# Ledger of designs, part 132: VH-VL binders against q9h9l3

Target 1, 176 residues: q9h9l3
Amino acid sequence: PRKMVAIDCEMVGTGPKGHVSSLARCSIVNYNGDVLYDEYILPPCHIVDYRTRWSGIRKQHMVNATPFKIARGQILKILTGKIVVGHAIHNDFKALQYFHPKSLTRDTSHIPPLNRKADCPENATMSLKHLTKKLLNRDIQVGKSGHSSVEDAQATMELYKLVEVEWEEHLARNPP
Below, E stands for the ipSAE of ESMFold2; O stands for the ipSAE of OpenDDE; V2 stands for 0.75 times the mean of E and O plus 0.25 times the DockQ between their complexes.

## First folded at step 7 (VH-VL)

Design W44 (framework fv_unasnemab; at its last look DockQ between E and O 0.63; V2 from the best seeds 0.00; counts 0 for: pae E 9.9 > 2)
Fold by ESMFold2-Fast, scan of step 7:
Structure W44 (fold): chain C 176 residues (1-176), chain A 122 residues (1-122), chain B 107 residues (1-107)
Amino acid sequence: as target 1 above (176 residues)
Amino acid sequence: EVQLVESGGGLVQPGRSLRLSCTASGFTFSDHYMDWVRQAPGKGLEWVAEIRNKFNSYTTYYAESVKGRFTISRDDSKSIVYLQMNSLRTEDTALYYCARDEYSGSYYFDYWGKGTTVTVSS
Amino acid sequence: DIQMTQSPSSVSASVGDRVTITCRASQGINSYLNWYQQKPGKAPKLLIYDASSLQSGVPSRFSGSGSGTDFTLTISSLQPEDFASYFCQQANSFPYTFGGGTKVEME
């Protein structure tokens, strides 16, 4: 059978006024929530804004961080050939400079049955925090240290598992 | 090529201790869960213990028969997993295998060492 | 603990025969079931993982099926090198448990 993983990335601001989002941490978990990868990543460009309130990233994390090119290679080895689950996952793939096949991509921000279970409009883009609170009765992205990409990846996998059977059946009948 | 080489087995009296080692090569040891599985002479397989990797906080799990007596540990810098066996009993007599646990999509032992023999006898 | 009941405990077969081995879990284990082959004096070798996935390098005559509680390992056309013991193992929950084994013997 096909293997399935969930991913979540943290970005820092690079470029003019820190407006460019560059990869600075990536977490990948297996179907049961075990961590396959969790590393701080050093962007090739100067970090202008750590966005610490959201990313949880500080200068100290960059000291021994894995250079982007090396981290990208490690991450792609894990993702290639697998079903990859994420939330607004196009942002993660963009930061990785990577294109994953649509047939193997699952975006929990664009799964109509998941929104339906949360009593939200089927075509609305709901935040990971909101869906996790509504469907798993769990508060994520809480605390003064910023978001945990491990916590976010685990929540994303658990959310997908709530609709996995019906959504995989839908995709089999309606290939992307 | 992936290799796992066990050592440290021997003949010991009941109540004594032994430490088994398993040296790994040919892969990124620090990324894998590692397990010990034993087989008594002429009998089937019995899972003994697992140690997870750094990403999963080096969490350990044990079979009920060995809890409190055996300790699994690892040294990622040397690519070695250990099994410290205390208060040994005659029923601990077995061939002890080191195994790599592939956990990326499912949990299974894709590589095994040749094993090291532990005999607990008076 | 999850008990794994494996049957038969032994089977006598000839080269070219179809051999089936079954494994039953005392409670649901989803598809977290692996099959291993063990030859005399050797370590176990992984054949099938996640109930039905063939391990790289294992001949296609080996196949696995099942989910939940009932699982089967099939050897479609037995070869001389297949006379060995076979063990199922559940990885759904700790402690991991193995079936009692099936010895495939020459008839």
Scores: ipSAE 0.670, ipTM 0.880, lowest interface PAE 1.6, mean pLDDT 92
Fold by ESMFold2, look of step 8:
Parts: sequence; C-alpha cells; structure tokens
Structure W44 (fold): chain C 176 residues (1-176), chain A 122 residues (1-122), chain B 107 residues (1-107)
Amino acid sequence: as target 1 above (176 residues)
Amino acid sequence: EVQLVESGGGLVQPGRSLRLSCTASGFTFSDHYMDWVRQAPGKGLEWVAEIRNKFNSYTTYYAESVKGRFTISRDDSKSIVYLQMNSLRTEDTALYYCARDEYSGSYYFDYWGKGTTVTVSS
Amino acid sequence: DIQMTQSPSSVSASVGDRVTITCRASQGINSYLNWYQQKPGKAPKLLIYDASSLQSGVPSRFSGSGSGTDFTLTISSLQPEDFASYFCQQANSFPYTFGGGTKVEME
C-alpha cells in the first residue's frame, strides 16, 4: 500500500499591504510522527507582515531560510506518490503552488467520521486545535507566540489514524 | 553517486576501545538516519545502532548487546558517522557496515559501505 | 525481540528456474519487511522494501509479497548473477532483526 505523510505550513504576508499568503515554514511527518522535513522558507518576494501571532515566524528565522524554489523541490519530492494528510490542506497546497491528486489527499477538516467521534456535527468544519483537544486530550497552538508546524502536522496524523480504517474503506467504495 | 566508506577497524584486545568512522558522500547526509550493522564470521546480520537526523534531535538507538558500551554519533558538517566501541568483547568480532536508512518512513537500508573488520582477541 | 525465520536455508537451482524464499516473523510486523541480496565478500544490497516495493535499479524478475507474519521473495526466472544469499529484515520494531539467510546456489 501507499505510504502516508502529514503536512502543515505557516504563511507570512507578502505583496501589497501584506495580503498575499506566502510559504515561510513547512513541516512533514511520517505515519509514526517522525519529522521528515522542517524548514523555514524564504518567500520569493519581500515579507510585509510576518503574522507572528499565528505563524510563529520572526525576521531572524528568515536569515538562513531555504529559498522557496529549492524548498518546493525538496517538499514535492517527499509528497510525490504518497497519501498526504493535512488540515484545511488546500491552503498548504496553494502556498506550495502545487496540485496533489484528490484520490491521494486527506483533509481532517472535512472527514465526517472524525467529527462524529468528537461529538461535532458531521458537516461542520472544525479547527485542528478543537479536534486535537477533544480526541487526543492535547493542547496545541498554546500561547501568543504562534503555531508550531511540527506539532500541528503530528496532531493531524494522529487524528487521521483515529478514522483511517473506516475512511480508507469508504474512499475505496466511493472513489473521489 | 552515493558512497559510504568505513574505517577504523583492526585487531584489539578484550576490554579495549576502538572508534569506527563512516565517511558519506553523494547525498544530503543531514537528512538521513544512519545505522551500523555487523556480521560475525560465517554468521548472519545483526543491527547494532541507529542515529536519527537533526529534525528528530539526533536520537540514538542501540541493540541490547551493545547498550552502555557503544556510542553512535554524527558530524553533519563533515558527513561522518562514528561508532565508539568501549569494553570490547570477543563476541564483538565482526565486519561492521555503515548503512544509510531511508527517512521517508519505511526504515530500510538502501546503501551500504563495504565494511571494516573488527577482531577482538587476546 | 522479533525472530525472523527463513526457509529454505539453501536451494539448488538452474538458470531460468522460479525460486521462492519464505520469511516468517514471530509476531505481526505489518508490511515492514525488507529483502537483501548478499554475494560473497560484498555488502548486502536492498532488493525489496515494505514487503512488495521494488528498489530502484533492481530487475523486475524480483518480487515480494505478504503481510503480517508470512512473507515471500520470488525470482521469476533465475539469472547467473542471482546466485547469492538472501536475507529478510523486519523494520517494525527495535531491534531490527534479520532472517538467517537463504543461499541460492547452482545445481
């Protein structure tokens, strides 16, 4: 069977008024939660807003950051041919300027059995923080210093594992 | 071209120490886990130790037979893996291979060095 | 520790023969099973990882199958360069452990 990875990204503001979301950190973990990739990434354009409250990115992180083009190549090499798990993962793929096949994509923000397990409406879009607290009894994204993409990717993988057997069987019977 | 070259083997007396080195080239060394695997004369393969990458805090793992006596370490700047072997015993006599572990979650040894021989004898 | 038992310990075969080697784990290892080839005086060479995935550059006559505790390496049409020893290895749990090996030799 195909190998599975989880991804999480942090973005900063670029472009006019800092309104464009550009990739500034990416973390990828394997099925067991081991870190396969974790780098700060230098966007190809000037950073206007580090968005530190949520992103955790500060100016000093960019000093030795990997240029976007190089980082994208490294990241896509890891993702190719794998089932990729994320939370609201369309934002991560957009920041990577990348399309991953729908049949190989798993989004924990849109899995009805996962919501049901958390006693949430099956059609609701639940935050990673809330699902992790409810189902893993763990607090993530704590404090005002921003998110950890490693922590978030690991939590995302653990959440998917809770419904993996059921959901993979559902997708096999109902191909996307 | 991926290359792994072991060195530091030799003949030593029981109770003494030896340090093995493995020089790596042809790949991004800092991304990979690295392992030592040994093969006693005429015997099968025995995993000895693993050191993980910087993303995983260079965590180390050891076979029970060597725990407390052997230390695996790495220098990413020089692309070298070390195996410090203390309190050597005759049963440590083997050909010692350096192996590259695949870090994508499969845990297999895709490249091996030619090995360096350690003989522990009075 | 997970014990890996290979069968047979040796096999005599001719070029063109189909060769099957089995490997049994003492407890479930999912699909975390690798196969290596070793020729005399040489380092092991990876053939198959994750039970059934063919390593790059390995000829397609090699295939692997199985999950759980029972695994098989098959050489569909033995070639002269395939006379060697073959080892399975589990990567499910530390310590990683290897089977005792199977020597494939010329009849």
Scores: ipSAE 0.006, ipTM 0.594, lowest interface PAE 9.9, mean pLDDT 90
Fold by OpenDDE, look of step 8:
Structure W44 (fold): chain C 176 residues (1-176), chain A 122 residues (1-122), chain B 107 residues (1-107)
Amino acid sequence: as target 1 above (176 residues)
Amino acid sequence: EVQLVESGGGLVQPGRSLRLSCTASGFTFSDHYMDWVRQAPGKGLEWVAEIRNKFNSYTTYYAESVKGRFTISRDDSKSIVYLQMNSLRTEDTALYYCARDEYSGSYYFDYWGKGTTVTVSS
Amino acid sequence: DIQMTQSPSSVSASVGDRVTITCRASQGINSYLNWYQQKPGKAPKLLIYDASSLQSGVPSRFSGSGSGTDFTLTISSLQPEDFASYFCQQANSFPYTFGGGTKVEME
């Protein structure tokens, strides 16, 4: 349990018409919600769309942003050997150009017991915002300033903790 | 090699102030939480204060016995953690250790300085 | 505050002996329990963290166990250099608190 971390990333648009999602911020928290990592990250390619209303990323955040290659190294060092919890985490890993072992990955968007607890269909993909409101009675991603990756990572970890025992037992019986 | 070197200890009268410093080297100072732990003569260990890193907004925590009188702070550019001690009392007499806390979430003190002695006496 | 009750306060032992020190928390602290060794005139040294994890460089004769409220430090075969004071410390919640200590003395 202690060797768990939760991750949330924000992406901006690069490439033609900004259709490529590039990592622009990454936040990692430990089991207790303490922040282990939170940095703005500079993509290797020119940013076409900051996607600010969702990502919260602005041009000013890129002035002293950590270059992608350096940030990736820092992040991977934190993730290595840990159980990594995230919501729709495949997007985060894709942006990181890194894939964590499936056996050490927990995606809160695909945990049926979590949905059941929230009175949602078990096989539905629910948003982090919705699950957080239903199960933690907390509002996240409010306003027009964009998402807070730290807030989202913390919420993700707290959600997982609600079903940790049951889900870990399930995974032990049904290894991915 | 990780090193922590405390300084600033001395003899002071009750009600006076003293500022301790701990200079760190041999590791990325800015990544770690830093703590002060004290030990009165012939007594056990007492946690005093903690200051967290930049990722956690440099949040500080204090023992009730020093709250409102002591202030922990840090200068990451110099790799120094400070302990400002005001309104000192005789019971504050102790050897004060600077300790490094791991930053991955286990919360243990893996490295300690040699300590600096604070004596409060009339 | 979480009170840490450490026992015994002192123990006399001989080289080769098995030594057991106990630490009890006034409330559940999960596995957030660390053990330190302190020799006279020296700073504490980390032995065990997270109840049972051996710190790098610490001899394997040291071990920790327990969870919740009851924890144990064990020295399987006491060596001459192990005569010292030992302290437990909880890191579950602030304020962090230490046990009263156990002095391991030569018989």
Scores: ipSAE 0.804, ipTM 0.917, lowest interface PAE 0.6, mean pLDDT 95
ESMFold2 (binder alone), look of step 8: mean pLDDT 95; pTM 0.957

Design W45 (framework fv_unasnemab)
Fold by ESMFold2-Fast, scan of step 7:
Structure W45 (fold): chain C 176 residues (1-176), chain A 122 residues (1-122), chain B 107 residues (1-107)
Amino acid sequence: as target 1 above (176 residues)
Amino acid sequence: EVQLVESGGGLVQPGRSLRLSCTASGFTFSDHYMDWVRQAPGKGLEWVAEIRNKFNSYTTYYAESVKGRFTISRDDSKSIVYLQMNSLRTEDTALYYCARDEYSGSYYFDYWGKGTTVTVSS
Amino acid sequence: DIQMTQSPSSVSASVGDRVTITCRASQGIDSYLNWYQQKPGKAPKLLIYDASSLQSGVPSRFSGSGSGTDFTLTISSLQPEDFASYFCQQANSFPYTFGGGTKVEME
């Protein structure tokens, strides 16, 4: 198989009323779930809202965080030329200010066979938590204090592997 | 540019201990998994142990033949991986290689040191 | 443990010959198979990883194929520097295991 990684990012609120989403953590795992990258990332703008309930990010995580420009370079070196799996991955790419080739992108929030296996409408956008519970019988995003981007990236890779053979064949016959 | 240099081998009596070191240079040591692979005189290769990086909690793995006797560890500040060998047996006699394990897309040993010789004999 | 059976144990060949070495895993290992070359008195050198990917700097006359349990290393036109031992290695599960080796020697 081609080299494949899964990514999940956490964002904090910057800008007016904290409504702008800025990258504050990124986790990348390989096909087997081993962690290739996991760093807290310092946004170039003041953080207005840590969104801790969802992001798991607190002020102490920013102390030794990698500056955005440096983190972006490290992350893009890992992603370039690889099949990248994510859930609602357009949000991650937007936070990274990066365009990954569509032919090498796999979004588990928009794979009809995956929804079908979960007894969900094929064109619905299901949450990572919901798909993971239904298909892997595993609870993620628990524990009150926000999400683990490592856990989310690992779950995303495992979900993709359930439909990998079928979906790669579909994409080969129907290139994006 | 990438270099791995093993040291610490020698002649030792059965039941004794030795500690091997492997000093790495020319790459970001802390980002890599590190392994020990041995080769008995005139024989094939045998994987001994692996230590993962900080991202993967420094998790360790061992061949059954050395489990409980050998301990792999690392010091990222010095770019050194160690193999502590206790309760040595004559069957542990081998050239011991340090190897870098690339794990981004698959698992493989892309760089090896020249090895350090361990001889366990009375 | 996954046993790796490599054949032949040795092969005599001449410069320009096509040489094939086979490796069989006792269980399915997907494509997690690597090939290494070892010359006398030297450390092993990676040739092929993930069954068929050529390592940077390795001549294109080397190629790997296979998946699951049966794998082949091919040298399309043997050169003088290719007389060496070759080892396959599975990286599917711990413990990692190597084949017994194949010595490619001059006819």
Scores: ipSAE 0.557, ipTM 0.855, lowest interface PAE 2.3, mean pLDDT 92

Design W46 (framework fv_unasnemab)
Fold by ESMFold2-Fast, scan of step 7:
Structure W46 (fold): chain C 176 residues (1-176), chain A 122 residues (1-122), chain B 107 residues (1-107)
Amino acid sequence: as target 1 above (176 residues)
Amino acid sequence: EVQLVESGGGLVQPGRSLRLSCTASGFTFSDHYMDWVRQAPGKGLEWVAEIRNKFNSYTTYYAESVKGRFTISRDDSKSIVYLQMNSLRTEDTALYYCARDEYSGSYYFDYWGKGTTVTVSS
Amino acid sequence: DIQMTQSPSSVSASVGDRVTITCRASQGISDYLNWYQQKPGKAPKLLIYDASSLQSGVPSRFSGSGSGTDFTLTISSLQPEDFASYFCQQANSFPYTFGGGTKVEME
């Protein structure tokens, strides 16, 4: 269990009309919720749309941000060989241009027992905010200043821990 | 090569103060939690204090026996962790080790300094 | 505070012997248990972390097992350099606490 981390990334809009999602912040926490990594990341392309309402990212955060190539190296060094927990984690891996083994990936948006605990349809994709409110009785992503990727990563780890024993046993019997 | 070098120990009277320093080299100091662990002559190990890294807001934790008397702090620009010891008691007499806490997957002291001796005696 | 009880306090052994040291926590600590080796006049050295993970550079004759409250450190074939004191340490909750130590002596 100690070789398990949770990740949450914030994206900004790049490319034509800001339609491309580029990594602009990444937070990684350990099993107990301690922060292993939390950096603003400068995309290699011009930022068209900061998406501040959701990302919490403003132009000021980019001034001393870590360049994408360097940040990616740091992040991948932390993730490699570990069980990585995330919510809709495929978006985070895509932004990182990274392929993590399915056997070591846990996506809290696609864990049937977790949805069942929340009294939601097992195959539905529920938001992190909804699951956290239902199962942990905690409001996250509050207000209009944007989301905290640290808060989101911590909530994601806590949600996974609610089903960890059951889900790890399921995966051992039914490898992906 | 990871190195931790403690300094600042000495002989001091009860009720006085000492400040210990631990200079780190050979790794990215700012990424690690840092701890102080002490060992009284001929006795076992006792954890004293921890200071977390910037990512975790430099939070500090203390053993009950030293709470309110000792203060742990750090200077990432110099790669030094400090232990300010006030209101010293004879039972604080020990060899004081600086230790690096590897916290990425779990919590354990993977590197230790050789220690600095603190003797509290009249 | 979580109290860590080690047994035995000392053990006499010969080179080639299998040595077993136990550590008991007063409360459940999951697998947040570390083992350290200390030689006279020297700083402790990490051997095992998270109950059973061997630290890089530590000989494979050292192994750890257990979870919850009962833990064991085993040295499968004692070598001359293994005569030392051994300490367990819980990292489940603050304050971190150490066992009283086990001295492995030559018989």
Scores: ipSAE 0.461, ipTM 0.827, lowest interface PAE 2.8, mean pLDDT 92

Design W47 (framework fv_unasnemab)
Fold by ESMFold2-Fast, scan of step 7:
Structure W47 (fold): chain C 176 residues (1-176), chain A 122 residues (1-122), chain B 107 residues (1-107)
Amino acid sequence: as target 1 above (176 residues)
Amino acid sequence: EVQLVESGGGLVQPGRSLRLSCTASGFTFSDHYMDWVRQAPGKGLEWVAEIRNKFNSYTTYYAESVKGRFTISRDDSKSIVYLQMNSLRTEDTALYYCARDEYSGSYYFDYWGKGTTVTVSS
Amino acid sequence: DIQMTQSPSSVSASVGDRVTITCRASQGISNYLNWYQQKPGKAPKLLIYDASSLQSGVPSRFSGSGSGTDFTLTISSLQPEDFASYFCQQANSFPYTFGGGTKVEME
């Protein structure tokens, strides 16, 4: 049996007009929400926009941050061969410059039974904050100081656990 | 090669204190949860305490029988986990093992030291 | 606290025998159940974790099964080096608790 982890990344803006999303923090938790990895990550490119309102990242977090190449190696070692849960996880994989097999990927923004439980349209992309409030009665991403990627990863794992049995059975019959 | 080496055990009178140490080598100590498990002579295993890593705020947990008397702590710079044992009782007499808690996917003690003997007697 | 009841407390067996050890939790622990082997004068050694996952380096004659409250450790064909004590341990919640142990003795 494969191990399962949940991931949430924070990105900053690099490149022209800060339009490129570059990895600046990554949090990974195990099935029970214990933190396996949580590091600030220094992008190889100049940071144009910290996007602090959402990322929670400030210039001081980049002091002594783990360089991207090293962080990427550490993160991929944790993810490889595991079922990886995330919310809108394609953004996280893109920032990591990483391809994770679809058969081992679970995206809580695209699980119809989860939306159904939250009284949301099955094929809509709902925010992590909304699903967590509706299904777990918990407020995350509170305030103006940015998100906690640890909190987000933990909430994502808990949301997946609500539909895990049903969704794994669905995937077994309808492989991605 | 992963190694855990316990020290600090000995003979002590009831009501006194001892501090046990466990020196780790062969792995990244700071990434792991560390536990103490004891075994009274001829008896089974009893979990005593756990200290989590920096990612999990060095959170500590204790068996009810030792809560308030024992304190687990760690020094990541030296790769040492400690067990400060106060107000010792005769029933604390046991071989004390240091164990590494692998927690990446599950929780289990994959490596153990040889143990250090604590005898509490008058 | 979660109580782990292990049975039998001892079993007499011969080389080649199939040995089954049972562990029962007083409440549901999902799959957070580990099995350890302990030989006289030595520290415990992990055999099985997460109820059924075989630790690397452990012979395939050892297997674990179960979930929730009822768990078993099976040794399909007992070897001379398997005469030892065996302990289950739940890792579902604190405090972690161990079963009372099963001593597998030569018949």
Scores: ipSAE 0.414, ipTM 0.809, lowest interface PAE 3.2, mean pLDDT 92

Design W48 (framework fv_unasnemab)
Fold by ESMFold2-Fast, scan of step 7:
Structure W48 (fold): chain C 176 residues (1-176), chain A 122 residues (1-122), chain B 107 residues (1-107)
Amino acid sequence: as target 1 above (176 residues)
Amino acid sequence: EVQLVESGGGLVQPGRSLRLSCTASGFTFSDHYMDWVRQAPGKGLEWVAEIRNKFNSYTTYYAESVKGRFTISRDDSKSIVYLQMNSLRTEDTALYYCARDEYSGSYYFDYWGKGTTVTVSS
Amino acid sequence: DIQMTQSPSSVSASVGDRVTITCRASQGISSWLNWYQQKPGKAPKLLIYDASSLQSGVPSRFSGSGSGTDFTLTISSLQPEDFASYFCQQANSFPYTFGGGTKVEME
């Protein structure tokens, strides 16, 4: 039977001028928002830019972080065979160097009914923060300490649940 | 192979305390929620308590009948979940099962131990 | 607390019979309902989770259906090893609660 999880990853800057986005934290929650996975992840390359205002990652988080190869294996075991919900999720899959089947992927940044409920243009790409405020009346990603990937994954799952019945019916009629 | 082995049951007088243990093997214990479910002689099942994993802050939940008297805890380094039972009553007499709560896809008890018997009697 | 009313309390049946057990929740629990089988002297065994999902290793003659407040467990063709007690359990909210059980006994 198909199961559903939500994922949110935090990336740090590696490579020249910190332009490469490398996985540095991953949070995965189940349908009810319970945490299945939440680990800081050590990139294989030197971190040039922690992007702390966005990622919430600081140097101390890397001290006991799980090496990328090990973390990737753990994460893929959780995702494989499940419906995976995320916001702008292609970026997360890129950072994981992973292909997830489109039929089992749900991207809350590209679900027209969700934008409609938020009084936003159906074809616009809205931020997680905006949709969560509009539809759940909750402020996420507040302050200067960076984002909580747990909070973001939980918000993403709750947003998807608002349109789950409608969107799953649409996908059954219009397979990706 | 997944195994759950309960221990610590016995005969105890009302008002006394008893501590149950459940030793887990064959899976990554620290990733799972753990529960205690009891069954009084000849009766049905009653959920007693749950302890969540580290990712969910070891949050605990209890049936109303045991709140304030029972404490569920765990030691991930030893793969053991405990049930500390204080102020025991005759109505607590039951076979106590340890169960694994599979929460990654849904919530259900996919593995159970054989149980340990607790008899509260004077 | 969510009360789970299970019926019948017992049923006498013969091998090959179709057996249906019902479970009713006092409040809506969506599909957060599990079914367990318990044989005499043994721990319970998961049969069905999320109202209709068959647990790996469980024979296909077992099926579950329902949502909201009304749920059923069906055994399409009873086998000798199916004489046992059956319990529903809601996982919608704490405290988790079980139905009173149904004993399926030999006619």
Scores: ipSAE 0.120, ipTM 0.739, lowest interface PAE 5.8, mean pLDDT 91

Design W49 (framework fv_unasnemab)
Fold by ESMFold2-Fast, scan of step 7:
Structure W49 (fold): chain C 176 residues (1-176), chain A 122 residues (1-122), chain B 107 residues (1-107)
Amino acid sequence: as target 1 above (176 residues)
Amino acid sequence: EVQLVESGGGLVQPGRSLRLSCTASGFTFSDHYMDWVRQAPGKGLEWVAEIRNKFNSYTTYYAESVKGRFTISRDDSKSIVYLQMNSLRTEDTALYYCARDEYSGSYYFDYWGKGTTVTVSS
Amino acid sequence: DIQMTQSPSSVSASVGDRVTITCRASQDISSYLNWYQQKPGKAPKLLIYDASSLQSGVPSRFSGSGSGTDFTLTISSLQPEDFASYFCQQANSFPYTFGGGTKVEME
């Protein structure tokens, strides 16, 4: 039963010296990698730092961007009641100002069997780029124009699928 | 609430063209994949074509029997999906259904129109 | 193409009977299997999606099970309105393919 989606968000810098991470793009894909949501999002606070090298966000993307409050409602409607997969997903939930139940959350940065398949220490936090290259033989986050949150969400889902059976059995026996 | 209404069917001679339309209402049309499924008289169901939504680049897929002859397209501003049928054959005679493909959790046709009849005969 | 073999092609049953329809895929389709009901002169109606999920508004006497290549639709206690044709459909890969159908008819 596939009530499972993967999410990846891009954040821009707001607040003092641009140190606060505010949501500026969100992509959500289904189990097979089809895009359910992909919108640029206008933060309620002044953008100090677009962080373009990583986020891919530029001023032109903000012109027709969905206001944060509206985007948040749309996103939460998709996430509620579903298993949500992400990489370092706490950052995405924080930017969304949202709490998702731990029993329905899957973080590919904290799945020991996944690190083991990649010949990495089980308790290390490995980057999405590294795991995707090692396990899927695919280069993501390539180029100097920033990351694609769609590409990142798709890679995250594919990584989770490599350990899904094993990890779901583990969680069934060891509920969080 | 959700409605799909097909139109454009009729009697055509082999080798001719016909365009089917399906007008959707009662849901956010632009968020859904749309499909055409046909049923020959007294026979089973045969999937014909799918068009994905804008988030998925309006990607199209076809059954091999219609590939190169049929084109699926959509107009999100009017909530219409089309099926352009060229080089029609007698084997294309069927009731043509428009169906909504729910893809958020999995892939399934949760709503169907009543269908429009296409008869290819001389 | 994934071939969907549905059995039986027809079954005669009485109200209150348990009816079982099977569908076999020529390849592993995971749980991407849907079941539809079609009454004469009507469009198909979704009953079960993703192998075992009951569509909203469909009576609980309908259930689906299976994964991989072997799938089953069960009607636990047949009602008069259940005399109809039933089709399975795989959504694992293109082209989407349907089973040949099972006609449930009155004994």
Scores: ipSAE 0.485, ipTM 0.834, lowest interface PAE 2.7, mean pLDDT 92

